# VHH binders against FERM and PDZ domain-containing protein 2 (FRMPD2), part 19

Target 1, 301 residues: FERM and PDZ domain-containing protein 2 (FRMPD2), of Homo sapiens (Human) (q68dx3r342to642)
Amino acid sequence: RDLCVVLLNGQHLEVKCDVESTVGAVFNAVTSFANLEELTYFGLAYMKSKEFFFLDSETRLCKIAPEGWREQPQKTSMNTFTLFLRIKFFVSHYGLLQHSLTRHQFYLQLRKDILEERLYCNEEILLQLGVLALQAEFGNYPKEQVESKPYFHVEDYIPASLIERMTALRVQVEVSEMHRLSSALWGEDAELKFLRVTQQLPEYGVLVHQVFSEKRRPEEEMALGICAKGVIVYEVKNNSRIAMLRFQWRETGKISTYQKKFTITSSVTGKKHTFVTDSAKTSKYLLDLCSAQHGFNAQMG
Short names: E, the ipSAE of ESMFold2; O, the ipSAE of ESMFold2 at other seeds; V2, 0.75 times the mean of E and O plus 0.25 times the DockQ between their complexes.

## First folded at step 6 (VHH)

Design z2 (from y2 with Y59W; framework vhh_etentamig_d1; at its last look DockQ between E and O 0.90; V2 from the best seeds 0.66)
Fold by ESMFold2 at other seeds, look of step 6:
Structure z2 (fold): chain B 301 residues (1-301), chain A 124 residues (1-124)
Amino acid sequence: as target 1 above (301 residues)
Amino acid sequence: EVQLLESGGGLVQPGGSLRLSCAASGFTFSSYGMSWVRQAPGKGPEWVSGIDTSGGSTWYADSVKGRFTISRDNSKNTLYLQMNSLRAEDTAVYYCARGGSETYYIDEGYFDYRGQGTLVTVSS
């Protein structure tokens, strides 16, 4: 049987495996192919409703594969099994990453998350990040005049929502001017500056998952952000999220789950904060994700 | 007020079995889901297993699933944990606690138990 693993550089890797193969076996094959040395930050995830869910190494592929994958002798597009190589654990400082290839993977994911609007920041920073990505790929501003033919497509560097607000023409001009005024910076040096800027963002390293409020009569859309520092509670309106509460691990007494319910108990206030998920499996996943992120934070402390 | 008295611990060889009991008093036992929680030397509490009020639904930590069985007898106000295929990493003090929900403990003070616990030591 075949499954597809999407790498952070956009490459789609076809991996041959048996129905008895585990996620761990695929992870090892993929990371070996990509020459990754610092494996502890990465995991394989599946995508559901634009959210990534990381898989445990011991999980058998047949338990998560689409309908018919194990019974079908020949691959079809209706039964495509796709996993994603993603960063699960985000270091607070890029200097903690010992290998340039690891830092490059962080850059690739953060750039993709910016472009796909999973990681938000203001217009000024979005333009700055676009220029840094241009510098990483092109280096110096092109010597030839580009008044008639731009040297880049704005969609590759700037999120669609900003392009719609500013227009493609204005984005092209503004990014080009900022690139022209920038000092010579290319390749890894530009990527490191990109990492430095994104590491200061409030949502850096935050794994966001949809939940719903229990406290109002009709369920209201919320989100939980789970990261190395703790848990962030968001209210979601108009496809944007507003941080309402933040719980550092020191401020958290316990986290519990029962069926579709996920509860955070504050050690500061003693108050319980309960959210509803789409399934008992999702509630369990979020609890396990909190445990993993808390453990990662302890390694950093 | 609330009292939970664990018993049945002891020294066993790897692969052995033990049955723990928890005698409950001072509250309406049948109105609470219950859990077993363990604490290994130098480590924080770890939720092991939970059971609903009637015993109809049970839950287990992945580390013990298939090896441990939680049960209760509401007529005797007693919670049980049958532990089979014991391993060295199961060595801990075992406590019973009110509440059957699977829980990750960050602060040890958010662990609702009232007994001394019962020590299980798994050693060759």
Scores: ipSAE 0.563, ipTM 0.804, lowest interface PAE 1.0, mean pLDDT 87
Fold by ESMFold2, look of step 6:
Structure z2 (fold): chain B 301 residues (1-301), chain A 124 residues (1-124)
Amino acid sequence: as target 1 above (301 residues)
Amino acid sequence: EVQLLESGGGLVQPGGSLRLSCAASGFTFSSYGMSWVRQAPGKGPEWVSGIDTSGGSTWYADSVKGRFTISRDNSKNTLYLQMNSLRAEDTAVYYCARGGSETYYIDEGYFDYRGQGTLVTVSS
């Protein structure tokens, strides 16, 4: 049977597997193909409603595959089974990564998350990151530039929301001007500076998942951001999320789930904060994700 | 006052079985979901299993799923845990607690036990 795994460089890898194959078997094949050696930061995820959900290595593929995948080994457009190689655990500083290929994967995912608007930052930083990505790919500003001829597509470097707010023309001009005035960075050096900038962002390494309020009627849309440092509670309005509460692990007594409910108990106030998820499976996933991130944080020191 | 009295612990060899009981008093037992929580030496509390008010739904930590069975008898105000295929890592003091919710404990002080617990030791 056929499975598509999307790599961070954009490559679509077709993996052949049988009915008994596990997620772990696919992960090993994919990471070996990609020559990755620092595997503890990575996982395979499926996408649901623009959110990534990481899979356990022992999970059998048949339990998560689309209907008909097991019975029909030939590929059809309605039965495509796609997984994503993603970073699950984000180090506090890229210097903790031992291999340049691992740092490159962090760069690729952070760039993709910026462009796809899963990682938010202000306009000034978005422009800076766009220029750094240009420098990583092309180096210095082209000396033989024709004024009316763009040398890059803005959509490849700047998120659509910023292009809409500034207009494509203004973005083109601003990025070009910043690129012309920038120091001579190229390749990995530009990628490292990209990593430095993104590591400083409040939402660096934050895995965001939709939830709903239990106590506000009707149930208001909210989100939980789960990361190495703890949990962030967001209110969501007009596709904009606003941090309302932050729980560092040292400020958290326990996390509980019951059916669709997910509850954080603060060790500072003793108060319980309860959210509603779309399923018992999702609430369990979020508890397990908190456990994993808390454990990762302890290893970071 | 709420009282929970755990019993049935002891020394068992790996692969063995043991049945724990928890006698409840001082509250309406049938109105509460219940849990077993364990604490291994030098480690924080770990939620093991939960059961709803009627016994119709049960939940298990991944580490014990398929080996442990939680049950209750509301007419006797008693909670049970049948433990099969025991392993050395199951060695802990076992507590019963009100509430059936699966729980991850970050701060050990947030495990609010009511009884003395019952010690289970799995050793060759």
Scores: ipSAE 0.591, ipTM 0.815, lowest interface PAE 0.9, mean pLDDT 87
ESMFold2 (binder alone), look of step 6: mean pLDDT 81; pTM 0.832

Design z3 (from y2 with D62R; framework vhh_etentamig_d1; at its last look DockQ between E and O 0.85; V2 from the best seeds 0.69)
Fold by ESMFold2, look of step 7:
Structure z3 (fold): chain B 301 residues (1-301), chain A 124 residues (1-124)
Amino acid sequence: as target 1 above (301 residues)
Amino acid sequence: EVQLLESGGGLVQPGGSLRLSCAASGFTFSSYGMSWVRQAPGKGPEWVSGIDTSGGSTYYARSVKGRFTISRDNSKNTLYLQMNSLRAEDTAVYYCARGGSETYYIDEGYFDYRGQGTLVTVSS
């Protein structure tokens, strides 16, 4: 059977596996192909409703595959089985990563998450990050440049929402001017500055999942952001999320689930904060993700 | 006063079985979901299994699913845990607790020990 794994560089890797293959076997094959050595930060995920859900290594592929994949179906997009190699655990500083290839993977994911608007920041930072990505790929501003001829596609560096707000032409002019005025920087050095900037963002390393308020339905969509530092509660309105509460692990007594409900109990106040998910499976996943992130935080310091 | 009295622990070989019991008093047992929680030496509490008020729905930690079975007898105010295929990693003091929700304990103080627990030791 064939499985597609999307790598962070955008490569689609076709992996052949048998009926009893596990996620762990695929992970080992994919990370070996990518020549990754620092594996503890990575996982395989599937996408559901624009959200990534990480899989345990012992999970059998047949348990998660789309209908018909286990059989010998006709080729169809409905039977395509796609997983994603993603970073699950984000270090607080890129200097904790021992290999340049690992830092490059962090750069690739953060860049993609910004472009796909999974990670938010203000316009000034978005333009700065776009210029840093340009520098990583092109280096210095081209020595021979015709101002009316672009040397890059804005959509590859700046999120679509900002392009629509400013117009593509204005974005191109502004990014080009910022690139022209920037210090000489190339390749990995530009990527490291990109990482420095993104590490400062409030949503750095935050895995965001949709939930709903137990008491204010259905017009009060919420989200939970789960990361190494703790849990962030967002209110979501007009496709925009606003952080309402933050629970550091030291401020958290316990986390509980029952069916579709997910509850955080504060150790500071004793208050319980309950959210509703789309399924018991999702509630359990979020609890397990919190456990994993808490454990990672304890190891990293 | 709520009282929970665990029993049935002991020394057992890997692959063996034990059945734990929890006698409840001081509250209306049938009105509460129940859980088993264990604590290995030097570690924090770990939720093991939960059951709803009627016994109709049961829940298990991934590490014990397929090996352990939670049950209750509301006429006897008793909670049970049948433990099969025991492993060294199952060695712990086992407690019963009110509430059927799966729980991850970050602050150990948020598990309120109501009984003395029952020690399960799995070793060859």
Scores: ipSAE 0.658, ipTM 0.835, lowest interface PAE 0.7, mean pLDDT 88
Fold by ESMFold2 at other seeds, look of step 7:
Structure z3 (fold): chain B 301 residues (1-301), chain A 124 residues (1-124)
Amino acid sequence: as target 1 above (301 residues)
Amino acid sequence: EVQLLESGGGLVQPGGSLRLSCAASGFTFSSYGMSWVRQAPGKGPEWVSGIDTSGGSTYYARSVKGRFTISRDNSKNTLYLQMNSLRAEDTAVYYCARGGSETYYIDEGYFDYRGQGTLVTVSS
């Protein structure tokens, strides 16, 4: 049996496994191939509705595989068994990462999340991050080559929404000017500055999942951001999210789930905040994710 | 006043069985889902199992699923936990608690209500 694992560098790795293979077996094969040694930050996830859902190591692949995978399904976009190697646990400072390859993976995911608009930041920071990514790949501004000619595709460094607001021409000019005026950086040094900037973002390390309000009419779309620091509650309008409430772990008494309901109980106010998910499986997943993130936070100190 | 009284704990060898009971008083027992929660020495509370008001739906932590069975007798205001195939990691004080929802406890004092607990020790 075959499945595809998408790595953070864009590689698609074909992994052969048998019907009793677990997620853990695939994870070990993939991380060995990628030469990763600091494995505790990573997990395998599947994508559903543009959201990543991490899998437990002991989960059998046949339980999550698309229909027909056991019988050698014909490859289609819907029938392809695809998993993603992703970072599940984000350190508070990249200096806690002992290997340069691990820091590179953090850079790759954060850059991809910025470009795919999973991670919000304002226009000034988006431009700064684009320049840092450009420096990481190419180093100094190429004024010795051709003046004022495009030397990069804006889409590879700046999110589409900002390109649409500013126009491609203005983005090209602004990024080029910022690159010209910046310090000469290359490779890991530029990546570390990229990491330093992204670590300060409010949504750094936040895993966002759609939920709905229990008490609002009509039922209002919301999102939960789960991270090492706690839980963020977002209101969602036209696929734009606004943080409404934050629960640090020390401010949280307990988290409960029952069927499709997910409830946060504040230890400060005693108030219960209940959300509706699309399934009991999703509610359980969110509770487990909170448990994992809380445990990770305790280990960081 | 809500009171929950656990009993049935003891010393048992790995692979053995125990049945825990929880006598409830001071509230309408049949109106509440119920849970078993355990706390190993030096560790925080861990939700073990839950049951709805009628007993029609039961829920288990992954670590105990297939080995433990929660049940209730609303006519006797009593909650039960049948524990089979016991392991060393099951050693803990076991509490019954009001509320049937699977719960992750961050603040150890944040039970809805619980009793004093009954000690289960699994040792060779």
Scores: ipSAE 0.619, ipTM 0.818, lowest interface PAE 0.9, mean pLDDT 87
ESMFold2, look of step 6: ipSAE 0.639; ipTM 0.828
ESMFold2 (binder alone), look of step 6: mean pLDDT 82; pTM 0.847
ESMFold2 at other seeds, look of step 6: ipSAE 0.585; ipTM 0.812
ESMFold2 (binder alone), look of step 7: mean pLDDT 81; pTM 0.838

Design z4 (from y2 with Y105W; framework vhh_etentamig_d1; at its last look DockQ between E and O 0.01; V2 from the best seeds 0.00; counts 0 for: pae E 18.5 > 2, placed apart)
Fold by ESMFold2 at other seeds, look of step 6:
Structure z4 (fold): chain B 301 residues (1-301), chain A 124 residues (1-124)
Amino acid sequence: as target 1 above (301 residues)
Amino acid sequence: EVQLLESGGGLVQPGGSLRLSCAASGFTFSSYGMSWVRQAPGKGPEWVSGIDTSGGSTYYADSVKGRFTISRDNSKNTLYLQMNSLRAEDTAVYYCARGGSETYWIDEGYFDYRGQGTLVTVSS
């Protein structure tokens, strides 16, 4: 049987597996193919509603596969089974990563998350990150370049929403000028600066999931950001999220679930904060994700 | 009144086994997740293991994985901890603790336990 795993460099890898194969078996095959050695930061995820949900290594593929996948003796199925190799655990500083290939994977995911607007930052930082990515690929500004001629496609470096606000022409001119005035960086050095900038962002390493308020007008959209430092509660308005509450792990007494409800109990105030999810499975997932991120935080002591 | 009564502790040699029990009363036992928490002399509480309401999901601290097994019998209102391959560092007073329907404890000082505990001493 076949499934597709999307790598961070954009490559689609076809993986052959047995009907009894686990997520862990696929993960081992994929990470071996990618020559990754620092595996603890990575996981396999599926995508639902533009959100990634990480899978446990012991989970059997048949439990999560689309209908018909087990029966793939038939030629060509429209029910493709796609997983994603993603970073689940984000270090506080790239210097904690021992191998350059691991740092490159962090760069690739953060660049992709910026471009796909999963990680938000202001316009000035978006332009800076675009220039750093351009420097990673081209190095210094081409001296023989005619100032009015493009040497890159803006869509590869700047998110679509910013291009829409500024126009492609203005983005091209501003990124080119910033590139011309930039210090001499190339390859890994530019990627490291990219990582340094993104690691300062408030949402660096935050895994965001949609939820709904139990106590505010229950139909109002909210989000939970789960990361190594704790949990962030967002209100979502106008396609923008606004942090309303932050819980460091030491401020969180316990997390519990019941059916579609996910509850955080403050150890400081004793107050309970309950959110509604789309399913009991999602509530359980959020609890397990909090447990995993809390454990990772202890390792970064 | 909610009561949790731990039993089964005692003195055992390294490598030995003990089975702890926790008899619950005063609440609907099957509606609560349960945990074992231990406290060594002069130290704060340490979460050891947890189990959901049905017994379908079990959780363990890394220090006890593979050696300890948590279980429950909802018909007897009883929580169990099978402790194998005991080590000197397992010496502690063991408490059972009540949680929500499914609960992950982050702050060890926020445990809902009420019993006297049962002392486990592992010595050569």
Scores: ipSAE 0.045, ipTM 0.536, lowest interface PAE 5.8, mean pLDDT 83
Fold by ESMFold2, look of step 6:
Structure z4 (fold): chain B 301 residues (1-301), chain A 124 residues (1-124)
Amino acid sequence: as target 1 above (301 residues)
Amino acid sequence: EVQLLESGGGLVQPGGSLRLSCAASGFTFSSYGMSWVRQAPGKGPEWVSGIDTSGGSTYYADSVKGRFTISRDNSKNTLYLQMNSLRAEDTAVYYCARGGSETYWIDEGYFDYRGQGTLVTVSS
């Protein structure tokens, strides 16, 4: 049977597997194909409602495959089984990564998360990041360029929301001028500066998942950000996230679940904060993700 | 020397408003996240609100969300807390605090420095 794995460079891999194949077997095949050596930061995830959910290595593929995947092999358009190779654990500084290929994967994911608006930042930083991505791909501003002739598609470097606010013409002009005035950077050097800028963002390394308030009527949309340092509680309004609380792991006395509810108890204040998820499975996933991020923080950071 | 000077407290009736200020000196204000922490009589300190270095992200304790607004003016080295719809449980001494050296993380229950605070009393 076949499944598709999407790599961070956009490549789609077709992976052939047995009925008894596990997520771990697919992960090993994919990371071997990609020549990745620092595997502890990566995982396989499925996507649901624009959110990524990581899978345990012991999970059998048949338990998570779309219905009909067993009965209709080679069906190219219906019930496609797609997984994503993603970074699950984010280091605090790219210098902790031993191999340049690993740093390149971090760059690729962060760039894509910026463009797809999973990672937010202000307009000045968005423009700076766009220029750094241009430099990574093309190097210096083309010296033979006339200033009115575009040499890149704005949508490949700048998120759609900023293009709409500034107009495509203004974005083209501003990014081109910033690129012209920038220091000579190419390839990995530009990618490292991209990483340095994104590492400073409040949402760097934060895995965001939708939840709802237990106590508000009607229920208000909220989100939990889970990362190496702890848990962030967001209120979501008008397509934006506003952080309401942050809990470092040392300040978290208990995290628990009951059916669709996910509860954080502060060890400092004793207060309980309860959130509603869409299923008991999601609540358990969030608890397990907290445990995994806590363990990563204890080892790395 | 790092110095933080809180002001703007006072006596207010329930439902009233106050604006607290914190004048900062002795460090590069724009390089640190900032927080408000309060301590009610006979209680331990409670983190109230935080703001990142640029003012782009703001954070609030559940007890104050929707009523309080944190802001900063990096050109004046000043942190603010606008407090609306005040309640009796908001009665406390309010302190501003400098975050740790980490640029995007505000540690709940941790503060590097605090001044003498400014007393807010809500009663009628």
Scores: ipSAE 0.000, ipTM 0.115, lowest interface PAE 18.5, mean pLDDT 81
ESMFold2 (binder alone), look of step 6: mean pLDDT 81; pTM 0.839

Design z5 (from x1, 14 letters changed; framework vhh_8k46_1; at its last look DockQ between E and O 0.01; V2 from the best seeds 0.00; counts 0 for: pae E 18.8 > 2, placed apart)
Fold by ESMFold2, look of step 6:
Structure z5 (fold): chain B 301 residues (1-301), chain A 124 residues (1-124)
Amino acid sequence: as target 1 above (301 residues)
Amino acid sequence: AVQLQASGGGFVQPGGSLRLSCAASGFTFSSYGMGWFRQAPGKEREFVSAISYSGGSTYYADSVKGRFTISRDNSKNTVYLQMNSLRAEDTATYYCARGGSETYYIDEGYFDYWGQGTQVTVSS
């Protein structure tokens, strides 16, 4: 049986596995191939509706595989079984990471999350991060640069929504000028500054999942942001999310589930906040994710 | 460049009031949350108050809740701290800082630019 694992550097690994293979077996093979040593921050995830859902190491692949994967006798281009190597636990400061390869993986994911608009920040910071990524790859402003001849594709460094708002031409000019005026940085030094900027963002390390309000009819679209520091409740309108409530773990008395419902009880006010998910499995996943992030925070705190 | 200029400190008797201001420039003020921190001599810097980008959410340390009020005027690019019922333990250098749009993460790492402090002295 064939399984594709997408690495953060964009590489696609084909993994051969038994029908009875577990997620943990694949994770070990992939991380060994990638020469990763600080494994506790990483996990394998599947993608559903542009959200990543992390898998437990003991989960059998046949339980999560697309229909027909177990019976792959034909050479048809049906849905392939694809998993993603992703960072699940984000350290508060990159200095806590012991190996440069681990810091590079954090950089790769944060850069991808910004470009794919999973991690939001303002225009000034988006341009700054684009320049830092450019410096990581190219270093100094090229001496052979002609103003009318771009040395980079803007879409590789700046999210599409900002390019649409500013136009590609303006983005090209702004990023080039900022690059020209910047201090010389290459490789890891530029990546570390990228990490410093991103670790200060309010949504740094926040795993965002769609939920709905129980109390509003029709059910209003919302999102939960789950991270090492706690839970953020977002209202979602017009494909835009705004933080409405935040719970530090100290302020969270109890998290519980019942069927499709996910409930957070504030230990400060005693108030219960209930959200509706798409399934009981999703509700359980969110509970387990909160527990994992809370445990990680205790290690870091 | 981002600049934060705190002012309005001074000497006051216990029970008195002061209003601190922090004028901001060099960034889109209405896109960022703002906070106040303070540091007394020989002590670690501590969180005082924070306000979201729109002013819709405010947060206070337990030690100042009910006595201090944070506010902002986005048309003037200024965040304020109204300090009432001042006590000797409020004596410190007060710093304003820029954070993200949301201010729930209280540790200093969440705030990326810091103003110069303004001294508040409350003597008994």
Scores: ipSAE 0.000, ipTM 0.119, lowest interface PAE 18.8, mean pLDDT 82
Fold by ESMFold2 at other seeds, look of step 6:
Structure z5 (fold): chain B 301 residues (1-301), chain A 124 residues (1-124)
Amino acid sequence: as target 1 above (301 residues)
Amino acid sequence: AVQLQASGGGFVQPGGSLRLSCAASGFTFSSYGMGWFRQAPGKEREFVSAISYSGGSTYYADSVKGRFTISRDNSKNTVYLQMNSLRAEDTATYYCARGGSETYYIDEGYFDYWGQGTQVTVSS
């Protein structure tokens, strides 16, 4: 059977596996191919409704594969089984990463998350990050700018929402000017500065998932941000999320699930905060993710 | 409702053995990890052992490694704790608990349902 794994550099790997193969077997094959050695930060995820859901290593591929994948290996591409190699655990400082290849993977994912607007920051930082990514790929500003042609496509460095607000022409001019005035950074040095900037962002390492309110107005959209430091509760309005509550792990007394419900009990106040998910499977996933992130945080310090 | 019923405790001399069982109902047992915790009088509840949803991964507190074995039978919705070479310090009420699929965690806050305890007493 055929499985596609999307790597952070954009490469699509075709992986041959048995119907009874596990996620862990695929993960080992993919990370070996990519020559990754610091594996504890990474996982395989599937995408559902524009959100990534990490898979346990013991999960059998047949349990998560699209309809028909296990029975008819000559099927059309409409039944393509795709997983994503993603970073699940974000270190507080890139210096904790021992290998340059690992830091490069962090850079690639953070850059992609910025461009795809999963990781939000203000306009000034977006432009700075765009210039750093440009420096990482091309180094210093080209000395022979003899034509009005751009030497880069703005969409590769700046998120679409900012391009819409500033226009592509203005983004091109402003990024080019910032690049021209920047210090001489190249390759890994520019990537490290990119990492330094992003690790300071409030949403760095936060895995965001849609939930709904249990109380009055049960269709009110909310989100949970789960990260090494704890849980963030967001209210979502007009495709914009606003942090309403934050729970450090020391402030969580209990996390529980029942059917579609996910509940956090504060150890400080004793108050229970209950959220509705789209399925019992999702509520269990959020429990598992909280446990994993809390465990990672304990290892960090 | 989720229910966990622990049993198999008793009185045993040092060096003896006991096998604890925890029968589960009210949820899809094979989708959840399970754990054992214990609490001696005057002490905080402490982690003993955990097992992933499939049984593929097991975890033990340092104090019980090599002496205790956790296992599960998903067809019977039951998790077990085989306790060998028991010591006086193993005297406690033992609780089974439901947790996440495979995440290793010793913090009781991530086990969302708990059984009533079963008493284990090691003394002569």
Scores: ipSAE 0.006, ipTM 0.492, lowest interface PAE 9.3, mean pLDDT 85
ESMFold2 (binder alone), look of step 6: mean pLDDT 80; pTM 0.808

